# Ledger of designs, part 31: VHH binders against Proteasome assembly chaperone 1 (psmG1)

Target 1, 272 residues: Proteasome assembly chaperone 1 (psmG1), of Dictyostelium discoideum (Social amoeba) (q54wb6)
Amino acid sequence: MFGFEIQPVRSRNWEIEEEEDQEVVSVEIPKPSISFVNDNYKLEFNNNNDTPFNIIVSTNGSPSIFVKGCFESNQFDEIADISYSDIKPLKTTNTNTVLNNKCTVYRHKIEKSMIFITVQYDLPSERCFGFTELVLNTFKNVSQVLVLDKILNTHYLSQNYTHPIPPFTRAIFNSLFKNDYSLTPLESSNIIENLSASFLTICQVKYIPACSILNLYESHLNIESVQSFTPIVKSIYPQLFNNSSLKQEDITSQFKLMINALNKRNDKGMYM
Key: E = the ipSAE of ESMFold2; O = the ipSAE of OpenDDE; V2 = 0.75 times the mean of E and O plus 0.25 times the DockQ between their complexes.

## First folded at step 20 (VHH; framework vhh_7nfr_2)

Design w02 (from r02 with S57R Y59S R98K; at its last look DockQ between E and O 0.04; V2 from the best seeds 0.00; counts 0 for: pae E 20.4 > 2, placed apart)
Fold by ESMFold2, look of step 20:
Structure w02 (fold): chain B 272 residues (1-272), chain A 119 residues (1-119)
Amino acid sequence: as target 1 above (272 residues)
Amino acid sequence: QVQLQESGGGLVQPGGSLRLSCAASGFTFSSYWMSWVRQAPGEGREWVSSINSGGGRTSYADSVKGRFTIARDNVKNTLYLLMDSLKSDDTAVYYCAKYTKRGWPLDYWGQGTQVTVSS
């Protein structure tokens, strides 16, 4: 009998596992709901829509800071909120809108096939599948999903015993997504169990190409972590950047404001 | 005046293949995303596939993924749909369609070409 345990060296998130037949204790997981800002949007998305939607989901922190700062608010129509009865929105100022504890659904005013979902609350892993199912059932004709997400540097496992200096990005994508963008795949020793995992899994079942861009960062968020999304999103969806009136300096200033607000909140939590 | 003319439909056996073509004129074809949409008898329209202006990005409905391939030739101003492993459920009139500037909604489509897969 060998006395040494061998660590797994690949991710188990995409492995096919045999399920055992056991009596399952039903655990009631809180379910999300979606509220459209008016009945016209509700009717539009319930109809058989010819246009395929591309969905960009940004999780809490640097991904949502990127979306909110990189694009002017007047480029979007707010069309819906996704909420849980036990997650209460927070009142915010112009300098800390990233802390609003809301999930807002936006539609690009010009590129109307583009849906943005900014998830500005933390979503525990047991709620991720329900959230993903709500989104994909609401927007029935989905051609592609891009998840902008993050992973804390201390959770990252390198295969080559080298560690690039954060921030850097990795991608994980399902078999339907073509990596025409020179994305660096996440090393197989890493396990994800978050919103990225639920979108990748459910999209695979529904035959939707899906990719998650994981920003690897240190616990104190810096501007490079937010900026790392720009070239990737620009490569995948260049049309989002063709008509921007924003100067890079203005975008940088917005990122800094939101980053400072988030780091201050996190520092407060660290002191508690 | 925007014109889209589909061709290449016909009667095929299950498992067969067809190549649909769409000749485009009256607009700058290479500047626009394009789509194939189909309509089976007695049913509403079903989106089939889309391709961006340069041809580097494609998307497909679940029902056709892995069997159909959309392509474009911006020199010939022609959109294609390569259909393999055809099933009876693929029987429909297939329309070539043009998006606005880019994205939703579709604003022009042709007369369609009939595809019939006989059991």
Scores: ipSAE 0.000, ipTM 0.106, lowest interface PAE 20.4, mean pLDDT 77
Fold by OpenDDE, look of step 20:
Structure w02 (fold): chain B 272 residues (1-272), chain A 119 residues (1-119)
Amino acid sequence: as target 1 above (272 residues)
Amino acid sequence: QVQLQESGGGLVQPGGSLRLSCAASGFTFSSYWMSWVRQAPGEGREWVSSINSGGGRTSYADSVKGRFTIARDNVKNTLYLLMDSLKSDDTAVYYCAKYTKRGWPLDYWGQGTQVTVSS
């Protein structure tokens, strides 16, 4: 059981040099809030103490494109948004939903305990734990958490850190997660950050199996990046791909459109 | 091989009751969460109810909450769905389904049993 002891990656930015004398006004990091689309959902999740949930969190970039592509197949209901009171959505002149800085919670229409959460902006590291806590507190009885993420600056021991060896995905999981999906482990020299780190850590504490699936660094989003997550997601939820109403060609087309849109996007969901 | 076989479906009048059964074999029944899912004609499948391995925890879709009761007998390897106060909208093929060891997703389904609610 290669339980990677996820050492809490202290985000480097927390080295606020304690200059001794300045009253560190502990800027209280605002807590995120979840807003349900309707009161029925709110009631359901508040009372659903006994429903097991499988949560997939998609971070910004190619993972989000993948998840969004699945959502566009009309297999999911939008059930909630996660927001911070101090974070305003970027006013995009573009009506394309792909460009929206939004964290949206989706629920599968058939498998009601299948939850997808898309984070379409770069959530600051200091807010990742709060986000994770909110999610795990909202959805009780979580069976497992999967984080679809990317890793930049990957270190490859075998190839002088030049090129990743296929597959272009790696996985890191807490000690509770069993790798029965034949995921290639992330090389030990690499560091996990932000949402992946927060989910893995908090899930470990809460005794929830968690796995982060990391797309390796790419300069641009492409269909291969999106497809890199297909094997694992398909293995878990084959229904996402077997919808008779949608032709594979249509799905691929949608992915391409989204990829193109995101590649043209300059703001990539920056915090203002 | 995992096998799930539903039974107990039939024609019932609105307001009536039915009891569905699902006979499970080919796996350690008592170790898995179980579920009922239904599919109405022309509609997609809809999750109805789930029950944990021990039977102490249950969950229901809003549409059936208060009317349906899921139960299990781990000695008999049987899953049950008690359906009371049936409505026309409950007309569907009802499927018994098995969770994975980790919960979702559902990995095995029965052939289903037809439930028809009609006056």
Scores: ipSAE 0.011, ipTM 0.278, lowest interface PAE 9.4, mean pLDDT 76
ESMFold2 (binder alone), look of step 20: mean pLDDT 87; pTM 0.885

Design w03 (from t04 with Y59S; at its last look DockQ between E and O 0.04; V2 from the best seeds 0.00; counts 0 for: pae O 11.3 > 2, placed apart)
Fold by ESMFold2, look of step 20:
Structure w03 (fold): chain B 272 residues (1-272), chain A 119 residues (1-119)
Amino acid sequence: as target 1 above (272 residues)
Amino acid sequence: QVQLQESGGGLVQPGGSLRLSCAASGFTFSSYWMSWVRQAPGEGREWVSSINSGGGRTSYASSVKGRFTIARDNVKNTLYLLMDSLKSDDTAVYYCARYIKRGFPLDYWGQGTQVTVSS
């Protein structure tokens, strides 16, 4: 009763774009993978133990320089690497100890609930959620996440149109994180599209307390920007500082070494 | 008062499609980033997708990338999730959520709409 043969005559006047669109292969965002140095770690982090983990994520630049220089390497066990197939690791040298293109996961030897993730490659905003998903699906029993991150001075928006003199810090935290540390919140005029945003979003969904510490920095990195993380991390996790044999002079020297390597690369235009 | 109301859920067979809508009121919708979150039966919540205030920047969970599309209409104050190639693992209650402010943590959630994928 409805059997009419109808064919659009005008459909032949133009190329059929719909079929060409249907044949286009979709573009996928690269996915990270995690590789543990010992398979027993996979069992421990997926096991239903009662010991919750705290995760400190440090992004490339001053945040990872802080972590690598503030603590002795012998205080950590390297437990995993987080990699992308299109990001090739670089060999370190005595003069370039920070530009390795790697993301290494460390566990503190004494404070065994502390996991450090030093992200020493740059992640474009479209990869940040995938990275965060991998981390929070891998480490099931997480009690708190602290992200050490940065915002470039020329991109910072103040409510009063003034730009403060770096170094200084700002914080963003979800409603589950209690600010007992006198952290200064980031002004609402700013837009955040980095790992801080993805961790804060996914942690909120998963009911995990999360805080991001954003250092305002300049393109030529100074030591004060790296040092600004110390009092904040010490206030939140004082136990990390009670068992270090490093002297302040040694920490300062490590910061300077890594900062000089980063600034030397930027002066030559090698890092973009 | 901030209000988010989801609609468009329902029963669909595997391989099918659905479009979810979220009507927003009580705030300047065009100034806020928005997100979709889902919760499958007996499981915790899972982030699905986010979109910035202008609609030009989107992000997706790995489980839905290439099958789901987030969109917004700032004139109609409506958030959308177009779901294609649905599979049984997509069965969940879907919530729209608002960020506290541009790119900051989520603060308001809708009532949810049920999506069921079964043959």
Scores: ipSAE 0.237, ipTM 0.684, lowest interface PAE 4.8, mean pLDDT 79
Fold by OpenDDE, look of step 20:
Structure w03 (fold): chain B 272 residues (1-272), chain A 119 residues (1-119)
Amino acid sequence: as target 1 above (272 residues)
Amino acid sequence: QVQLQESGGGLVQPGGSLRLSCAASGFTFSSYWMSWVRQAPGEGREWVSSINSGGGRTSYASSVKGRFTIARDNVKNTLYLLMDSLKSDDTAVYYCARYIKRGFPLDYWGQGTQVTVSS
């Protein structure tokens, strides 16, 4: 099995890698495209290089559910979709509709520097770098990138514990990111994959602070894991949670519905 | 075609030593960073060690630091992992892996070689 897997992020390792010459393997992979909902957005992002952007990328699963929950408050505008022309959805035998099986770009209505990207399917590993490049080239002035993700292949304190210990959220960041949020670092022996690996690596090269926030492995999506992002994201972007009109119970209910729907899926939510 | 083939695994007692080898072909071996990754049954994949193209710089997971040594022979197109003071927790399938390019993640790995540490 071949895939893009980045080694545990040690700032020093990246520094070393940058100083060493290495042969580059050229693989012809189709490039993704971004489709703006209107020409005004296209024009804005093509011409505006002075506005800094904070980008939050949500991967498939519980992180995407979290971000979607935030959007239900009507605080964001959908501004674009990202797609690959050669990738088709897998056929599903599910009787239930797959919710939001796409990649969508959102912008906060008030704080225009806030960009959210939801990747609500498992993007093939070989496509992750192209995806990352597209995002970072589209939003040319990026102040930082956060990736909300989940880690399935874990090795946590194996000598002392048979199960992960709290907190059940870990973080891995590149050498440029400042951990001012009291995030618990991911154990150094773990391998980061796919979008997290892609963003951390490319952001390092482009001198962009980047952090991946990872839920620990779970067999099924649960509300606790989804909600675990709330304190972290709230500390970074408190304006996402300022809508007093939304009852917590309603938000939780929506999350539960989505979680249940996803847990009933008999497909992998992948594109081929 | 890029090929990586691990060898040297086996059964060893705690405190023992093993030497793993990875034969590389189908690419300019001396131009690539290389790594060892392991996976225990029922466990996730774990990074073990990396080495730069020239072999002058190495890195290790905390769990193996001081016990394992990664090395390479660019003339023989071979990656090595010297494992000393083996522990039961080192039991895993060990994979040789290649970086796709400088500063970028792994793209190829071999079929792996089994290492079992047991009394």
Scores: ipSAE 0.006, ipTM 0.245, lowest interface PAE 11.3, mean pLDDT 76
ESMFold2 (binder alone), look of step 20: mean pLDDT 84; pTM 0.860

Design w04 (from r02 with S57R Y59N R98K; at its last look DockQ between E and O 0.01; V2 from the best seeds 0.00; counts 0 for: pae E 18.4 > 2, placed apart)
Fold by OpenDDE, look of step 20:
Structure w04 (fold): chain B 272 residues (1-272), chain A 119 residues (1-119)
Amino acid sequence: as target 1 above (272 residues)
Amino acid sequence: QVQLQESGGGLVQPGGSLRLSCAASGFTFSSYWMSWVRQAPGEGREWVSSINSGGGRTNYADSVKGRFTIARDNVKNTLYLLMDSLKSDDTAVYYCAKYTKRGWPLDYWGQGTQVTVSS
């Protein structure tokens, strides 16, 4: 039974040192909201209690896989944005959409039950649970959740922590997830944080299979790092990669542009 | 090997009805969600309907909701699409498709059957 019993992932950053004496004005973390592009979507998701959804969340560390899917297939509809009322996106002078600090929700045009969510900024750890809850409450009857993410500072017992052993992706999943995709498990000594931790934990509680696919440590996104997800994602959803509407060169070009834009971006998680 | 074979397509007038069938083989049909997808000329593929393994749950695209009915016979390993009140916009090649064991994605498709709605 391939499953990590995810003990409550204590994100190191979430230890609110309860300083005893100060009236911890519990600054209530604002709840995120989802805004649908039209009312039809809102109605559909509110009323469709029996429709199963599969959710793929692409974090800031690995947005390119989703982008690749979009470019290759053009088979996604933007259906919603997720935002916090107290957080304003940084104004970028660049009109390139890749620099947009949005959590965008997409729906596959053919696989209507498949939802992709891109988080193109570093969501603060304290807001990850709220985000997760919103997503899981919005898309009722979730079949499974996949989180595309990265892990920095990975500990490898066999290689003195210097170089990751291929494959350059690892997976961590809750006890409900069946590893039918031949995913290489993340070494147990490593810590999962932020959205991955949030989704795995909350999904466990909600009895939703969840898996985080983690790209191993790289300082910058590059084609190779993103491509490391491809075999896994392709095994999960081969149709994302089989659409020949675009030339490979065009796809690669778009992908490179995306990666370059992301790497040059200085506002990867800042809120104003 | 998974095989899906569509049938029942044809020419019909607006307002008419058709019944599509999909014969499935090479897998345990009753264990999988199934779907109908269509592709109009010059257009991309469009999801039409899906049905769960037992047939108790169905989903429809907004464009066909109320007009189309998806059904299955697990004994006969056959998927059906009942199409009523057909419109010109329903003209397409209709494909039967199989979901994976997890209920997503669609992993196998038939060759399709042509549906033409024209006066």
Scores: ipSAE 0.000, ipTM 0.231, lowest interface PAE 14.0, mean pLDDT 76
Fold by ESMFold2, look of step 20:
Structure w04 (fold): chain B 272 residues (1-272), chain A 119 residues (1-119)
Amino acid sequence: as target 1 above (272 residues)
Amino acid sequence: QVQLQESGGGLVQPGGSLRLSCAASGFTFSSYWMSWVRQAPGEGREWVSSINSGGGRTNYADSVKGRFTIARDNVKNTLYLLMDSLKSDDTAVYYCAKYTKRGWPLDYWGQGTQVTVSS
């Protein structure tokens, strides 16, 4: 129940923001589309009523760098893309796998109940509910959602006079998620209206346990921020780390490569 | 483009009152959540209060509840912090800050105004 409180009459920050956005652009909010790589995946997910899935959503930046660097690409089947007509995909290179403007859905080849969604475009708050609804209507029978997300250091609000020293994490979870993992809840002074908030809210309504892991970072991303996700994801889903053939040195090298690409774009002053 | 200018700070005796103002320009003020954040000498930043775009929802840090009031005037594009029953612990630079459309994180900050509560 920590980190998120559901009140029948309580207004939440995202509700106010979504209502305000809808009043401004209510008939023009872009809607996402999902495109499966083949019809067999579409049929499989529509007919799977008995086997629950676990979904890991990683947002743009350090969360998606963690997923892409920590797990070998050959451990995934690419299932689908989630796109908007006004967001153009970019081609990637072996040195720039994170500046692609794509949202790709993967299924783990061995842990077949695990769905990974790497959201590598930024979503304005007004699109977050539509995105979340598409995901949860597409991948029915979801047992748990974990959102890997981030909070910019200059926005983090502590209720004491000390600033935490990175790397560190905070968690927000709905009342259905049991914190058996010693996660530190986000201080109540912080306001969340992003994709994490949308998943937490819609999952609560749909009776799905949901947790968001927020990593504190600076605008110039360091490797420690990316690495901080590892112990948490390992504690929640240890089976994802069994018998990995990827050595720690290789993982570290992949993180550094992707971090350098992201930091180079940000240093050009053209990041928007 | 975005500009936030705080004013109204000063030297006040314990138990006194101050009203801080923040003049906003360069964005549609009435569309965004706003916040006050303070930083005491040698300390990190501490969130004080937030207010939604319409002014109907406010949140306060436990340390200031019942003593401080956040308000906004969307006609004048001005954010306020009404501070009553000031204590020495309230001595800090107070910053006006703007949230993103997502409501988090804060993306623009003012220059700050010094509040000093001394005997």
Scores: ipSAE 0.000, ipTM 0.123, lowest interface PAE 18.4, mean pLDDT 76
ESMFold2 (binder alone), look of step 20: mean pLDDT 88; pTM 0.893

Design w05 (from f22 with S57R; at its last look DockQ between E and O 0.37; V2 from the best seeds 0.00; counts 0 for: pae O 9.4 > 2)
Fold by ESMFold2, look of step 20:
Structure w05 (fold): chain B 272 residues (1-272), chain A 119 residues (1-119)
Amino acid sequence: as target 1 above (272 residues)
Amino acid sequence: QVQLQESGGGLVQPGGSLRLSCAASGFTFSSYWMSWVRQAPGEGREWVSSINSGGGRTYYADSVKGRFTIARDNVKNTLYLLMDSLKSDDTAVYYCAAPIWSGQYFDYWGQGTQVTVSS
């Protein structure tokens, strides 16, 4: 719950005041691991130190539904999986593809600088820095990071005391990211403690431009929230929308399938 | 105005210990996770450690795990880094950072404090 780690045994020449009711010992935070789908990718990224990458990270829910429904799967190679020993993948069907409890790394076949990371499990705040460090150590030459994320409507603080409904979006970005895309900044009264925050922090450290796009959503997800990512991602990375053969009707149908699966889980408390 | 001030750096022999402090003001310190970042001479910046808003969870880069301890005092609005078993590779300017969204940019940093590990 709450406490300080006591360190008197590590150094006799310094002390810090102890809080009486703190936890006596902290448990190590689990570290993620990355597993490449074949040794050729593993060797490529171990030896590839000059290829700049643009990384798009999508968190669980509407961000990953957008990625999986908006882009043709044949445009991407699955190159790796990022896992934790205590997070088990779930068996899925094609109607439940975002309920798989996995984090998959994709590389665009044509725009080879584009890496997608679909994080389809929820990460507690304490794991976000380790996850971000693994990603940015794996892809050492990163030109830009875009995080597609969400914020619950009940946690959103509007300056004018209104609670707008989806499909609106907000952006948070570091000082290195130029907002040439007419993104609406998140109101300064809002606090984030999620994967967006860890990427923005570590990217600032590493001099990487970074932006997070936050959907406002309720527990019952509607399609407009998923669709709201499209114009933003198209504005930032228009090249991702070249050569797509998907009709808008097909994209909408894929969104509806995945949204229905997610809402069914939330209504019944199912975890798949 | 957000302000972060680091202190406690200095010259120390290998194997020695130091305690860094970061005094925070101008924001609700207890609402934010906090980080330590370092920059060695002639090198880029490296994330060192983070601590959640309540202080119950801590995070460390592999290079410092087991040797460094991050802590916070939400009453005094102070962040700490307790460094033990110091090595020459730990020589750097150490900064504390707060992940505060200003409406225009993310993250605030202090001025830093120099740590030098040398005989």
Scores: ipSAE 0.247, ipTM 0.669, lowest interface PAE 4.1, mean pLDDT 79
Fold by OpenDDE, look of step 20:
Structure w05 (fold): chain B 272 residues (1-272), chain A 119 residues (1-119)
Amino acid sequence: as target 1 above (272 residues)
Amino acid sequence: QVQLQESGGGLVQPGGSLRLSCAASGFTFSSYWMSWVRQAPGEGREWVSSINSGGGRTYYADSVKGRFTIARDNVKNTLYLLMDSLKSDDTAVYYCAAPIWSGQYFDYWGQGTQVTVSS
């Protein structure tokens, strides 16, 4: 087990210590809420507790682009949104609808056990645990959780690792996760944070296998970074890629379009 | 076929400079991160530096930070490593590495170029 340090997202009770004689206003971290597109979905998830779910959570950046590329093929239904009452959409001059600045829950039309959650913005660290809890409480009987995430910087210790260190996909997983995907473990000197840390930690406690797949983040996205997640998703759901209508060339073309659109965006994708 | 060919190595005195080149072919060079790694005799491979596809982001091992500069020319399909202030500890075979996507990531390496820093 590769020792990974999970930076606990400390729910900072922001006690604003106001200076002299002013009332300490304790600001509670708002809890997220999930809103289903219709009551049928809500009913289904409430009644169908025996169906196992594979949850794939994509964070902001290239991972989210990948997931979005998948459901653009009309293979997924949008079933819900996850929102915070106090978070406002980032103001952008880009009117391209491809960006879809939402936290959206998708379900595959055929493989109903497949749930994709796309976080198209940087979720504040203090909110990651709440987000994770909401997801895991909503989708009961979770088989496994995959977090498609990014890493900004990597630290590699050549003395301890035999793997070449070019920036490519790495993985970190909890003790319950079986690495059947031949993922290269994240080097122990690296730390995961935010959603990855949150999911891995909470899943461990809840006895849910969880894995975070990390891509090196680039300000300018490339197709390879996005495509790097394909084998992982394919390994879990090979049927998603067997459709004759989903030619690799078409997928690549779609991803390129999305990447180009996002690369033109000058915002960091942070919601405040 | 993916090919990486390193060149530019040689014998240099401490404090000297070298410029390594890696000629890439058989893949879309401009789409991939590239890296330099080195292997000293009897030692494992050590990561030296990486550069993103566009060249805007670079990473260095602590041992070479401030002395080495990684660069790329996507038009020429060439990766470079500018090595300044060379030390004896920099003696190694230097390899160009490419994490090439072909349904999955594969790491490709050249034959390497020998860099010897000796007085």
Scores: ipSAE 0.303, ipTM 0.625, lowest interface PAE 1.2, mean pLDDT 77
ESMFold2 (binder alone), look of step 20: mean pLDDT 84; pTM 0.844
ESMFold2, look of step 22: ipSAE 0.184; ipTM 0.639
ESMFold2 (binder alone), look of step 22: mean pLDDT 83; pTM 0.841
OpenDDE, look of step 22: ipSAE 0.007; ipTM 0.265

